# Designs tried in a protein design chat: VH-VL binders against Large ribosomal subunit protein uL10m (mRpL10). Part 238

Target 1, 224 residues: Large ribosomal subunit protein uL10m (mRpL10), of Drosophila melanogaster (Fruit fly) (q9vpl3)
Amino acid sequence: RGKINIQRPKAPHYERARVVAVTQPKYPELPKAKSCFKTRAERTQQQQENPYNEIIAREVRNWLDHSRLVAFFHLSSITADDIFRVRVQLHKQNLHLKSYGSKIIEQAVKNTRYEAIVPLFHSNHCIVFSPDPEKTAALLRIVRRVPQMVLLGGIVEETMLSRNQLVAYAQMPGLHAVQAQLVQTLSQAPGHLIQQLQAHQNSFVQVLDVHAKNQMNEETPKST

## First folded at step 14 (VH-VL)

Design ha5 (from ha1 with heavy chain T30N; framework fv_anetumab)
Fold by ESMFold2-Fast, scan of step 14:
Structure ha5 (fold): chain C 224 residues (1-224), chain A 119 residues (1-119), chain B 111 residues (1-111)
Amino acid sequence: as target 1 above (224 residues)
Amino acid sequence: QVELVQSGAEVKKPGESLKISCKGSGYSFNDYWIGWVRQAPGKGLEWMGIIYPGDSDTRYSPSFQGQVTISADKSISTAYLQWSSLKASDTAMYYCARSFLYWGDFDYWGQGTLVTVSS
Amino acid sequence: DIALTQPASVSGSPGQSITISCTGTSSDIGGYNYVHWYQQHPGKAPKLMIYDVSNRPSGVSNRFSGSKSGNTASLTISGLQAEDEADYYCSSYTSYSDPFVFGGGTKLTVL
């Protein structure tokens, strides 16, 4: 509101053409009901539109293939400002927060060894990628203080790990030989990673964790 | 062990420039935010600004935007707070403190630098 | 300027429990669990006592506890001791553009 200058510039000398509609605006044709059977043209259009999803799916595969650390999260409701804050903090540690549609992720991992992660993405989700697996500790330190993000599991050095296995990895020494041995040992532990990752996708993960914790605490006093 | 060591007390006249320092040791300096907090004599704590030394990403409190400059030299693990022209109202204790998170707690604090500005 | 509201002073006797309140709005204390408490002895730098509402750093006595209800956070000191006599400040996250707001501080006197 700077009414500083008493002299205002004169309007441009060129004439502004204005579009005047002499009739009420014509609305676009209402979407017509579709048969359960697609026409040939509709099938051809659907096939032609598929390449867009393939391009993005290829991007997801490139992130998976070129990242030595991939972490999967359930994402609860979070404001744009808060997710931006988290994204900036993660980026400081060479951690890249990405979100992709469930269908694109399904297409990206189909026929790969990562196909088992598909059920994780039927709820709100996000993925953190990094070329540096030593940043796992920094990732967990950041995310522990973002209650909207719940760790489901991840991939370290091409090995799928549960949430507990990622936590164990984060606590190990930074020597590459020791870390490689740990990842191999954790991946060979008698645990069903696929089922563990699927279980943690549930909207009740926090409630289930609280109930399990309460049951353990209740049994301890009785046993002693 | 983690410590933040600040430069010594300063006595200045209004209109003079000043740059005080905060040196971090015992941790990865480039991986923590350094915040600056002011405390006028007998008054409470006021946040001034914060810097991430690794990339010099800096934010200022609205009250201190344009009044001070915050910078860092990661080669010597030192953060700075600078005034181009001091005012008597700048008389205060100045603390630096580190935080791992932009929205987090300040877990280690410097001992403070007393700045006295008088004519 | 005081952004978060704290009582100017609180007093108690050795062995008693006291509580210091910190009241903000729904956009700071009510909206986030990023409430921190600092203790400051005269002539010394502040010391972190509580972070994220109720968590204690290593080395902080279990006599110090934190809680939050709605727009008000509270610091409780049980088994009050003479060395607890200090100024106490709360702080909260508010927004990306202005991440920290402090309370005006509370002087605790141990009688």
Scores: ipSAE 0.797, ipTM 0.910, lowest interface PAE 0.7, mean pLDDT 82

Design ha50 (from ha1 with heavy chain S99G; framework fv_anetumab)
Fold by ESMFold2-Fast, scan of step 14:
Order: structure tokens, then C-alpha cells, then sequence
Structure ha50 (fold): chain C 224 residues (1-224), chain A 119 residues (1-119), chain B 111 residues (1-111)
């Protein structure tokens, strides 16, 4: 659907750029630092190294450090118009959808408390950030109606949660119940949680295969 | 108890201005879209536009763009549909409806406001 | 705002099963699972009966079911009752710039 919206004189690309600018983390412009980075970038490109990745990795770390809710998703093929629609809806609920390359994610979380998430990003992925963990219910309500986004797990108040734990968290009313759930979650071994998050990613591939086969079978004419 | 309550019926002459209201209660008004749907006498449903009260993001159907103004006042949980100059062809039942998603269903509807425009 | 195609009327007797079709294009019904059905009794506001092709809201009778095949969505009402006599409208998502399109409506008569 790339058809020009006749309700508006402006092209969809212009409106999307504006929304993306609003949803992206803001970094102060530093003219002198920009000049220095330009020189470093030129040298690094000549050596097949890219300081651009470190700049974006710092953006990712900034999001992780300032978000009390982080949710990880596998992202299937989706049109630019559809992901824009989802991003706008999420932004209404103070939920910020970001996509970063796997190398950027690894660089961002290396030697941090978040290093355990790296295996989740070996396939197509996206991340939703929010400063408000109470928006977890709104997040799940939105994404359950976006079949291209499959929840893998998340981090709430610096505690790693599996898909099932994040779903349970979303159903809790108020801060005290949430604190009780986090205490229960903290009793679990970190290695076991990582295995569970990776298993969800593998199970997703199987679910997609079954779903595709079921859709193909639905189109098969009934022979009797 | 989720409820959308619309203003009462209106009888107007062509050229007059009008503003009708839709008050939401029993839910977080700023977390849902409010759509406006028109139904001319004996005709089907046609959507007019939609607003997100939390930031006043408003979109209109091509058929109604420039003909009406949709607005909302989140301090009193009320959405509005306004005409600067009514036409006889504006005679219709007007419904407001709540939707969680921009692309989704309308799960609760107001009772409707009948607008009659005649000379 | 191209309307989805519905039959103008359908009829059935109490206890029968009837189906109402809603036909669009690959860019609306065929492209998304965002098809919704509304019931409207004379002089009343519409009521959501089915969302996202086949899901029922709480409080809607299990006699109502929805399905989709290609560019056509269907609402099926089993065990037809007198109170089912109403107008039924389908709707579908189409695009970000024009998100809602309604069908022309189908009048169900219970004879």
C-alpha cells in the first residue's frame, strides 16, 4: 500500500520521517565532536572498521538505561506502511519501537548486565522500550493483533522475564503485586531463563511453519 | 462500566453552525480512539473520522475532509464533531464509537445524535 | 472509501442457519485479518459481534461465527432467533491513510 493519501497534500514518506524523528532517542548535537567523529569515521572506513556502530550502540545503551520496560520481538516480513502504523499506535501508549542490527545490539550490551539477550537477535528482531512498566498490558494488547511481531521475552525494572512471566506481569494490578512477581522471578537461575528465551525463539519458527501449513490447507478445496 | 453518552437531537437550518458531543466514562479516555460514524436516513454506516484524545491526532475520511472538524477535551473526557455551515444533506444520525487500535474494531458505541437540517 | 460488497438482504426461519458474505479486494479483506461485524437493530446503535475475522467479544452468543476465504469474509448465524432480525455491517482495515471501510449492509429478516 504505497498509494498517496488524498486527504493530505504531503507524501507519506514525509509524515513517516516526522514520526520517526519524534520516536527516536534525542542526542545533543556537538559540532566539534561531529567533526572529530568524521575524521575517525574516514580512517575506520579505510580499515573496514565503522565508528558509526559505536554511536548507535550508545543510543541502544541509553534506551536500555532509561527504560523500565524492554520487550524483545521476532519480526516477520512487514510492509513499511504496516510497521509505521504499529509504531504510531505504540507511541500513543509511550511505547517506543526500535530496530537495530545484531552487531549493534551485541556491541551495545557487551560487558553489561544485558549481555544475556544477544542470542535473541540472531534473526529478524525489534525491541520496544518504555519508561513506564505499567504499559506492559497495553503493549501486549497491541502486539497480539500484529501477527508479524512475536514476543520473545523482556526486562522489567532490570529483571529479565520470559514470555510467560511478562504475560503474567501484564495481568497484575498495581505496584505491590508487580513487586511480588519480581521477587518470585529473582529466585530463578539466570542460565535457565536464557535457555527459555532461546527456546521461545526456536518455538516461534515452528509455530510459523505450522501456521503457514494451516493457511495453505484452508485454501485446499474439499474433495468430498 | 464503559459508556459513551452523546448530546441530544438537533434541529437546524441550512447555514447554521453546530457542535455535538460524545462523553466517555468508565475507562481511560486518553488511551482509546474515538471514531465518528454517520448514517443518513435509510442508509448504511459511513465513517467520518477518528481522533486520539491523548494527543489530538485526528484523521478524516476523504468524503468528510474539510466538511467537519473533530476535536476532544481530555479534561472532561468529551469528543466533539462540528460543522461551520450545515447543509440539508447533513441530515443523519451521528454515532461516536470507541476503538483501542487505529485499525481495529469499535467495541462501544454512543446512543447516537439525530441531526435534522431543514428550512 | 470504496464500500465492501454485501447482499442487500437475507432471510431465514427460526432454528435455521444463515450466512452473510462480505467481499473486498486483496488490499483489504484479502490482505489483513482485520474484519469486523456489527449488528444494528432499528433505531439503535451498532453492536460489535465479531472482530478480527472470527473472534467474539464477551457477551456475544456462540451462535455467531466468522470466517474468511481469500477476499471474502462471512458471518454465520446458527439457530436463528427472532431477535437476530437486524442490519449487519462488515468493516475492514485498508490503509493507514484510509483505515476504515464499511460494507453496504445486509438486512436479515426472520420469517
Amino acid sequence: as target 1 above (224 residues)
Amino acid sequence: QVELVQSGAEVKKPGESLKISCKGSGYSFTDYWIGWVRQAPGKGLEWMGIIYPGDSDTRYSPSFQGQVTISADKSISTAYLQWSSLKASDTAMYYCARGFLYWGDFDYWGQGTLVTVSS
Amino acid sequence: DIALTQPASVSGSPGQSITISCTGTSSDIGGYNYVHWYQQHPGKAPKLMIYDVSNRPSGVSNRFSGSKSGNTASLTISGLQAEDEADYYCSSYTSYSDPFVFGGGTKLTVL
Scores: ipSAE 0.773, ipTM 0.898, lowest interface PAE 0.8, mean pLDDT 82

Design ha51 (from ha1 with heavy chain S99A; framework fv_anetumab)
Fold by ESMFold2-Fast, scan of step 14:
Structure ha51 (fold): chain C 224 residues (1-224), chain A 119 residues (1-119), chain B 111 residues (1-111)
Amino acid sequence: as target 1 above (224 residues)
Amino acid sequence: QVELVQSGAEVKKPGESLKISCKGSGYSFTDYWIGWVRQAPGKGLEWMGIIYPGDSDTRYSPSFQGQVTISADKSISTAYLQWSSLKASDTAMYYCARAFLYWGDFDYWGQGTLVTVSS
Amino acid sequence: DIALTQPASVSGSPGQSITISCTGTSSDIGGYNYVHWYQQHPGKAPKLMIYDVSNRPSGVSNRFSGSKSGNTASLTISGLQAEDEADYYCSSYTSYSDPFVFGGGTKLTVL
C-alpha cells in the first residue's frame, strides 16, 4: 500500500488486515457472499438470502466437528478494538474466537449431536474453538483477564462440561491421559447439564450487572 | 527458572549498524511476547516495540517505527533489536522483557544492554 | 503526548506508609483494569511489583498494595524499609496500537 506521507503511521486498516490474515481459521475460503455481507449497500439483501446462512452454518459445523475443545462465553459490551486484541492473543495459542448469530447456530446444529446447545445462545455470546484440549489452561489464563467474557461451559473430547468442570479440567494441563480421565469422571456428574448452564447464564447476567455497577463505583466513588 | 539474558555493552560511532540480543530460558519461548524498553540516561522507561516469537508478529511504538528492527529466532530462543545507522540520540540502556498477554504486565526483565554512541 | 502523570519524588521514614499516584484519562487508567507497577533500583532492571491494579506477584512483599479510583491508580507501601528506596513506574494499557504507556516515574527516598 502506498503512503501519501511516509513519515506518518500506516493506515489503521493495514494492521487489521495483517492480524485478520494471522487469525483466520485454516479451512477452505468462503464464497464471496460473506465478504459482501459487510458492505452497506448489500446489507438488506444479505438478510434475505437463505443460501448465505447455510454456508456459515456449514462453517460452524466444521468447527464443532474438528475441535476437541469448544468453550461457550457470555460476551458483555466490548469495543471492536478490544475484542480484536483478545482474538489475536487467543489465536497465538491456537484458540479461535468466533461469533455467530443464534439463528445460524440453530441451523448449524439442527439434527446433530450438538442440538442441545441452542438454548445457551439466546443472549450475547461467543465461542472459542481449538483442536488442542490441553490449551484449556491457556484459554482460562487469557480470559480471566478479559472481564467482558464470562465462561458458561463447553465441550471437551465431545463431552459437555459445566463452567466448574472446565475449571477443574484446566488445573491438570499437559497430562493428556489424566485430562481424559478427568473429563470422563466429570461428565458423569448427575443433573441436567443444559438446564444448569442456562441457569448459570441467567445468573451471570445478574452477576455481571452487579459487577459492572461495583466497577463503576470503584472508578467513580459516590459523593457523600 | 525463567531468565532473560541480554548481550554485553556496546560502544559505537554514529552511522554504524548494531544488533543486540535477548535470550530466553526456563520457559516456552514461543508462548510469550518479548518487548523492548528504552531508558535514556537519567530518564524514564519508554516502550519501543514487541514481538511474538511463535509467528514473528511484530508491533512498534509510533515513535520507533522505521528507526529500529525487532526480530526473533525461535530455534535459539533469542530476540533481537537492530539499527541500520546509529545516532548519538540512541545512547541509552535497552531492556527486553517478557509478557504473556499483549495488554499485560512484563513479569521478567533482562539485565539491560548499555549502548553508547559517540564520536 | 498522552503519558501517565506521577509525582517526581516522594519521601518517608522507616515504618511509615507512603502512597504514589498515577493519573491518566478515561481511555487508559479509567477505561481498563490493566495498571502495573514496576520498581527500579539504581543500575538495575525494573521488577514487577503489582499487576492488574491490585494483584501481587509471588515473592513480592505484602507491604506493597495497589488500588484505583476513577482515572487515578495508587501504589501504597506500608512499613517502609530502606530497601524500598528506588524509582517506581506505573504503566497502563490504552489501545491496540499503543499497549504500553509508562508514567514518568517517582523517586522514593527513605530518610
Scores: ipSAE 0.762, ipTM 0.886, lowest interface PAE 0.8, mean pLDDT 82

Design ha52 (from ha1 with heavy chain S99E; framework fv_anetumab)
Fold by ESMFold2-Fast, scan of step 14:
Structure ha52 (fold): chain C 224 residues (1-224), chain A 119 residues (1-119), chain B 111 residues (1-111)
Amino acid sequence: as target 1 above (224 residues)
Amino acid sequence: QVELVQSGAEVKKPGESLKISCKGSGYSFTDYWIGWVRQAPGKGLEWMGIIYPGDSDTRYSPSFQGQVTISADKSISTAYLQWSSLKASDTAMYYCAREFLYWGDFDYWGQGTLVTVSS
Amino acid sequence: DIALTQPASVSGSPGQSITISCTGTSSDIGGYNYVHWYQQHPGKAPKLMIYDVSNRPSGVSNRFSGSKSGNTASLTISGLQAEDEADYYCSSYTSYSDPFVFGGGTKLTVL
């Protein structure tokens, strides 16, 4: 997982999102009279509001708000060099590959229409963002050549789509009317969609860690 | 580990057909491109074409378009290069090589198949 | 058809450094960072020595390095050894429809 910023493609609106994040006001400190004993609510709020995580969570929300195409992937073992090459190839098509911790994603989408995606990120994962939904076909063509990236589903024009629905959308490229009609025609209950996506995700996670002591969060391994 | 094994040397006459093979092992065959590279005696490397075995997507160099056929059989992890009618100018060493993302960095190569076409 | 220009031959003595150039156009070497170098010993298959301008595959000696400036890429071999005597080929990505092109090759002689 490369952390070398110079090796990564420049993200659209990255500078803007970063400036906004670092200029956010700090939380007021508690008065001395209250410092000896904090209430349960105050402790819970501090635990959930890590300053570093909240800054990155705002970056994730910015990507979601400015992208008309968002695709979610399970990411198998891949070298830093290989993922960098994939990132460069995707960038040529205005597709931006990002990876964030599950807690950061949870914080980013909490109390939003995207909250249902949280279970997809209980294992190794990555997300591809683009402001251009016409690039869905290009995305699938590129990742078809990357066996380590397994498509789980996505969001196109603010509509949640399963893997099969994204493949169908990509099959009809080039016409705005045809693509709009396909999105409009698709009817999928959020619960059923998440169940399908989670089933595939859990299968791959179990294959990777069937005999290991590594387990996803014990309290929230699956949505009930 | 990763290995590409090519078929043995061939001696043919002009007008004959020929099909040579390249078998991959030690990796997921359907997830990598297989390219074919020609080297005439005493000359340099020349790219001929490339195939993605997972869906049989095939691209040819303009110099070889219509002159050869590239195919693959994913059930036996083998790629093929075929001529319907050989010419003396087809005398060369033929290499197959593996490639990841259509960027041209061929990381593993077969040992080569020498094809000699003479009367 | 040779699209990339390399010198036909280069020579050096053990312990010296040599550089092999590879010159193309703005639509290949100048336009992309997908420049690769291959080493070929007589009667053997080529071996990838450098990929994406300057990266070394695992198992390739750190005596081999690559660089690029404008439309010209260079392969440098330091601490020259007898086993380095071989033909060296550069290659570049160019387009989706005609994706790969090789240089004419350079014969390295170690005296």
Scores: ipSAE 0.019, ipTM 0.469, lowest interface PAE 5.2, mean pLDDT 78

Design ha53 (from ha1 with heavy chain S99Q; framework fv_anetumab)
Fold by ESMFold2-Fast, scan of step 14:
Parts: sequence; C-alpha cells; structure tokens
Structure ha53 (fold): chain C 224 residues (1-224), chain A 119 residues (1-119), chain B 111 residues (1-111)
Amino acid sequence: as target 1 above (224 residues)
Amino acid sequence: QVELVQSGAEVKKPGESLKISCKGSGYSFTDYWIGWVRQAPGKGLEWMGIIYPGDSDTRYSPSFQGQVTISADKSISTAYLQWSSLKASDTAMYYCARQFLYWGDFDYWGQGTLVTVSS
Amino acid sequence: DIALTQPASVSGSPGQSITISCTGTSSDIGGYNYVHWYQQHPGKAPKLMIYDVSNRPSGVSNRFSGSKSGNTASLTISGLQAEDEADYYCSSYTSYSDPFVFGGGTKLTVL
C-alpha cells in the first residue's frame, strides 16, 4: 500500500474482509453458497426479483462517485487461478478489480452522467477502480501483460477517456495531464467517445477473427 | 539508477543461524517484488521465494517452504533471507532479484552472497 | 516443482548461429507467454536477456532472439561472439501457488 491520500468523508465503502479475501488462498475465494440445488437459470431469475440488486447498484455508484480512476475492460476466457493472480497484483497498487452484471450496472448508472457506459457491458467485462489516478501507469503496465484483459476506455478525474487517451495520460504525470484531457474531452460530443470505446471492443473481436483465419490460412500457406 | 546490493560472504557452522540482506535503491522499493534464487556450487538456478515489501506478502517454493524465512523492512528498503539452523547442504550462492509482476521477469539482480557452511 | 528441460551444452564458432531449446508442459511453456531467458558468466549474477518469449530489455544485443512453438521455447544467438560464452537459463510461470520454474541450464562454448 503506497502513499495514502487524504480520504474524502464519503469515500467508497472498502470492506476490510475483501482486502483479506484478495490475499487469501484460492479456495476461500470460492462462492459460499455450497448447498444450492437451483439451476443457473433459476438463480438468474431469482436475482432479477431480489431487492439485493439495488444494494449492489448503490455499491457500484459509490465506487464510481469516489474513484478518481475507473477503467473498463473486455474480459476473455480466463481461469480462476489467473484472474486471482491479476486481482492480487492490482490490489497491491490500490487497484480494485470488480465484476458486476450488466443489469446491475444499468441500474446503478441510470439517470447519471455515467449512463453512456452501459453498452460496454453487454459481453464479458470487468472494471478496475482506484482512488489514485497516478496509478494509471501501473494499471497499464500490469494489463499489458494480461492478454485476456482488453482495455476499452475509462474515467479519470470524472472525465471519460478513450483507450488511446488513457495510454497518453499514463505517460503524462500529474494533474496537468488530466486537465488537458478534460478540456479535450469536453470539446467532443458524448456519442463520439462512446463510438470510440465500442470501436475498440469491436476491433478486439475482429482481431480474434482475423487471428483465427490467419491460423487456418497458415495450414495452407501461399506457395507463390 | 536501479541497484540491488547484497551483504557480504558468510562462513558458518552447521546449526548456526544466519540472516543475509538485499538493499534496493534507485526505485520505489514497495512497488516491486523481491525474489531469492539459490545456486549450489556448480549447479543451476533454483527459485526459493518472493516477497512484496509493501505488505510483506510472501510466497515460497515448495522445496524451500519451512526451511527459510523471507522478510523485508520497507523503512530501509531491505529484504532478508534467514535460516534458524544452517546445514552443510545450504552452502550456495544466494541472489536477490527484482520483479514488477508476480508472473514476470527478474529485471535487476544483486551481486550475490556466498554462504559456506562447514565445520 | 518440475524443472524445464535444456540441453546441458551447445557449441558454435564465431559468426555462426546457435539455438538453445527449453521444453516444458502445456501448463507452463505451452500455457503462457511468460518465458524468460537469463545469461550468466562465471562468477557473475544472471542477466535478463529475453522476457515474455521474444522481448529484449534495453541494452541487450539484437543478436539475441526468442521464440516458442507448443511446449518448447527457443533462444537463438546470431553472429556468435566470444563474450556470448556463458550459461543460459530459461524460466517460465506455472501457477499462482508455484509461480516459477527454471531450466537446468545450458553451457554455451564458443570455439
């Protein structure tokens, strides 16, 4: 835990149990509902009717409102062992990896300035939260070496940034870079940024398709 | 400039305790893992364990679990490798090395500490 | 822990190209692109030569290159020079509980 910034009175609720859980052996991280005999479909239906969804939505809003860094990722197939490894590494830099269902995210951000992020969560996803925007460089240095996590974009100091803008910010230390990005972002239509974020997600899918096609083509290489 | 400086060579008898050190400088000590690697005379490299000085999270190789203790003092940017009771088989060169990622490479290495255990 | 398999020795002449193999399993070399290569001269600490299969750190000659096919990683040294004579070790990530395994090492002789 690096240098501690002065905490705002309404900071997100960071449960100590979660910090302990992140550093625990893999087995203690497993879901505690061991005797459930309901199908996954029945669990999904129960969850939609459960008022617990509003409690989690409030948690998401608290994370968004009190985190100075929020990064959105597409998450490809990854083992429990590997995501745990990544979560532990991120946590050491005060970076908190979270996953929430798309319905919970929609409920959390409805009628807020963050509503535009909802389309990013229609596929497998995760979010990294931090109270410290200076950790953006550390985040990108870690994720650069986790191929299953593809950066889509994020929010820094309440300003929405594309993937390229986040990369640029990581190379510019301090608040001045955030101010420059804020001015740049405020000069753009909201739809333009969302289009850029969705384009990055679509580009990843396209890259996977091209890679698969290239692997097939390599079995029958051009003999020219 | 990044540097890892290890303590000097040690000559000990079986049954004695020992604590060797590795001091980091030129970087944020609490943002990197410190690993320990052993090399017996004329043998290859063996990973022993690692520590994250920021929170003292420590992981050991199964081969060295319970045989050594790894610790760190972040106030003086120093990591330690300790034996409660040395054996002749502990005779080896011991390296410390820095890594940013738990699954990553060792990018900077200490010069090594030679430990000799004999009567 | 299971050690990675390297040839005990390899030799070449100045100006030639040599390759050192490092063979593991699908749960280490085959499962991840986290293969690293280290050079060790007699009496000296190891030096990182290649990380993540094929990447060179700053200051490492472009004569050194890395690759991987299936469960085998390879270090290739082109334009062999006398100072390349050293021991070479590969390493790979394996799992959270036992993250590193080293190869047995390969002695490169330049004659």
Scores: ipSAE 0.779, ipTM 0.904, lowest interface PAE 0.8, mean pLDDT 82

Design ha54 (from ha1 with heavy chain S99H; framework fv_anetumab)
Fold by ESMFold2-Fast, scan of step 14:
Structure ha54 (fold): chain C 224 residues (1-224), chain A 119 residues (1-119), chain B 111 residues (1-111)
Amino acid sequence: as target 1 above (224 residues)
Amino acid sequence: QVELVQSGAEVKKPGESLKISCKGSGYSFTDYWIGWVRQAPGKGLEWMGIIYPGDSDTRYSPSFQGQVTISADKSISTAYLQWSSLKASDTAMYYCARHFLYWGDFDYWGQGTLVTVSS
Amino acid sequence: DIALTQPASVSGSPGQSITISCTGTSSDIGGYNYVHWYQQHPGKAPKLMIYDVSNRPSGVSNRFSGSKSGNTASLTISGLQAEDEADYYCSSYTSYSDPFVFGGGTKLTVL
């Protein structure tokens, strides 16, 4: 993946190293591991650094093409252990929590029917995919007890829905025909829906920015 | 109409094996975790472990890891708690309870199974 | 294993209010809003009274309320009635590897 260090692909190796370090009787302090010479890998940076992004973009397209339920979330600060707990719970309901960079999302949806979702991913985000739209109720039941995840909207049966429309869909009985009829009734023009989703996202971001500025002595960036 | 029905009381000798059951009804059995909670005579509640019947994913309390086996048969909506060799210290009331979220509340409980182990 | 701390017993008279405390650490009660309360009458299974700190399931009297401050959660029973006489247990989420810890239980006596 393009963000290998963030995903900690060495998590099991790191835990093993920690156990070894704890049990060793002679443990010298680690010196700075910074190298001052350029390796062959660093010299290949003359080549374009985007082949891995293309692979991940294909993964995103596969998820979109094979999912009848896609839900978009703003993701606030959460520990790796807590997001793992949520991911496991969602997976039990055939709900697949994924996080991708905004550029990868843009590459994945460019020239597709989903291109309109790109503006939703310019903030910290995650996506839940499922082949089963009946799982919308289960998704909302789980997420309402995860305050770090804020529902922005989603796609059900290829129809873009706002947060309120997804909540309404989830409250319908499990009869597929009735739920399909509701989706058709709730559906709106993509432009209008995106505007509504962005307004809710921007309001939430503004609340977070004000909270961070007032509660902590940290500065909130205003750049795009 | 959600109900968890547990098997009847058991009287066993040390060294004997035992398997007790918890049958769920009135809900989608494979969409909820089933937890097992022990209560020794005159003592409080102790979590033993949980299972997700949909895929048989099982987690044990550190205190009970290797002491018991938890399993489920989703075709008959039944979860099980099993001992290979009982000890007198296993004398307790055993409850099963369901929870939707891995980190969540136990919203419905079985009536309990009293296990008495004496020589 | 570090259990949650509850008083062994509390008592009150009919019509009074009582509060049962449940004290943990920053890694359980202090770190999460996943605190639940259970009522157990003698010889019966526990019943969920409060979930996620302060929420009541349907069918639970509004005389029962929950709160949390720092590492301590509290269950308050107002307008105490004879049928409230029972053992009360708190529980909290702790970690993925050990998701449930219970308090030692509190015996409520209605005088």
Scores: ipSAE 0.737, ipTM 0.879, lowest interface PAE 0.9, mean pLDDT 82

Design ha55 (from ha1 with heavy chain S99P; framework fv_anetumab)
Fold by ESMFold2-Fast, scan of step 14:
Structure ha55 (fold): chain C 224 residues (1-224), chain A 119 residues (1-119), chain B 111 residues (1-111)
Amino acid sequence: as target 1 above (224 residues)
Amino acid sequence: QVELVQSGAEVKKPGESLKISCKGSGYSFTDYWIGWVRQAPGKGLEWMGIIYPGDSDTRYSPSFQGQVTISADKSISTAYLQWSSLKASDTAMYYCARPFLYWGDFDYWGQGTLVTVSS
Amino acid sequence: DIALTQPASVSGSPGQSITISCTGTSSDIGGYNYVHWYQQHPGKAPKLMIYDVSNRPSGVSNRFSGSKSGNTASLTISGLQAEDEADYYCSSYTSYSDPFVFGGGTKLTVL
């Protein structure tokens, strides 16, 4: 039942031209975009409002709990207009760009397996959340046009990945061997993993390449 | 505007060496992969390999590993496909093409270089 | 051999709609949304018509559309025109070590 309720208007498709475009038109109906960049004054104000910080930390934990894709970016100076256009492009792909102070991130990840990411947020940053890990490729395609945003790494299916590992994941979606390798990566020492996230090393990508070749030879079907 | 311009047609004998070129313009040459695709007379398309000119990371299809060499020269925005010893079976049209990201579509193609190997 | 199966030929009349199929396995077309379609006129380089199953590049007519169901992808051309007469190739991602595999091609004749 519900033939009438099952009818859905066709969703607008993502067009390659949008990836090429430097700027997007601003729509009068949408609110003014907030920069991912937080000034010293803004961060100090948030830190002084301890009860407010804990409330927002709970919001961050909620995003982490309900997102199967989390990507971390260093953010260079960017105009409010440009970041707004990036947010619109990301939102169309169910990708949600958020910015939080380092103390809030620390409170959110305290006593969790992700506590080691805190040093990544001591400089200007922003985070992209999505419930859909298959959108990793779309994320990288959009962000490639935004030189102010530099990928540091991320979390996919609760597994911490370096920049190169996240890029490899985008190139190998749905492979069982890749998922198994991601689980193994989670066992790395936090200090070593953070060094990989900051240094953009790619030894894991070569391992994924070998696993993908073995899976191809075995013709292993995609595992859910 | 993005453009890939390939070297002219070649006529060779078996056992000879050959190096053909593909020059990219209208984009940052070192920030995109560039690939080579073969088309035998009257046949379909076969991917041969790709190179990322920014760091010379080169990858070959399983069918062409060890049979050809792919290289690039950043200073002149040119990629190369090379044979040390040609065979008659190498007679084909060779296209260079730019994939959009590693796993992506080939969004721009060169005009093709016809290589004829006969004795 | 070819990795993806396409019909050798299809035909249609001006104004008609035609569909070209491309059949693979669960390890390529069925496993990923990285299916692309290329148009090739005699003596010319291929031209990208559809990428990532259903997306059109800038400058490609909206008469061209793509779709996928299970292990089969389809290219549909509506309002056939004489200039659509060409060879059409599908391609799919297969693995990180072999990211491009092509179909055997389909010759479209506009009668």
Scores: ipSAE 0.008, ipTM 0.429, lowest interface PAE 14.2, mean pLDDT 75

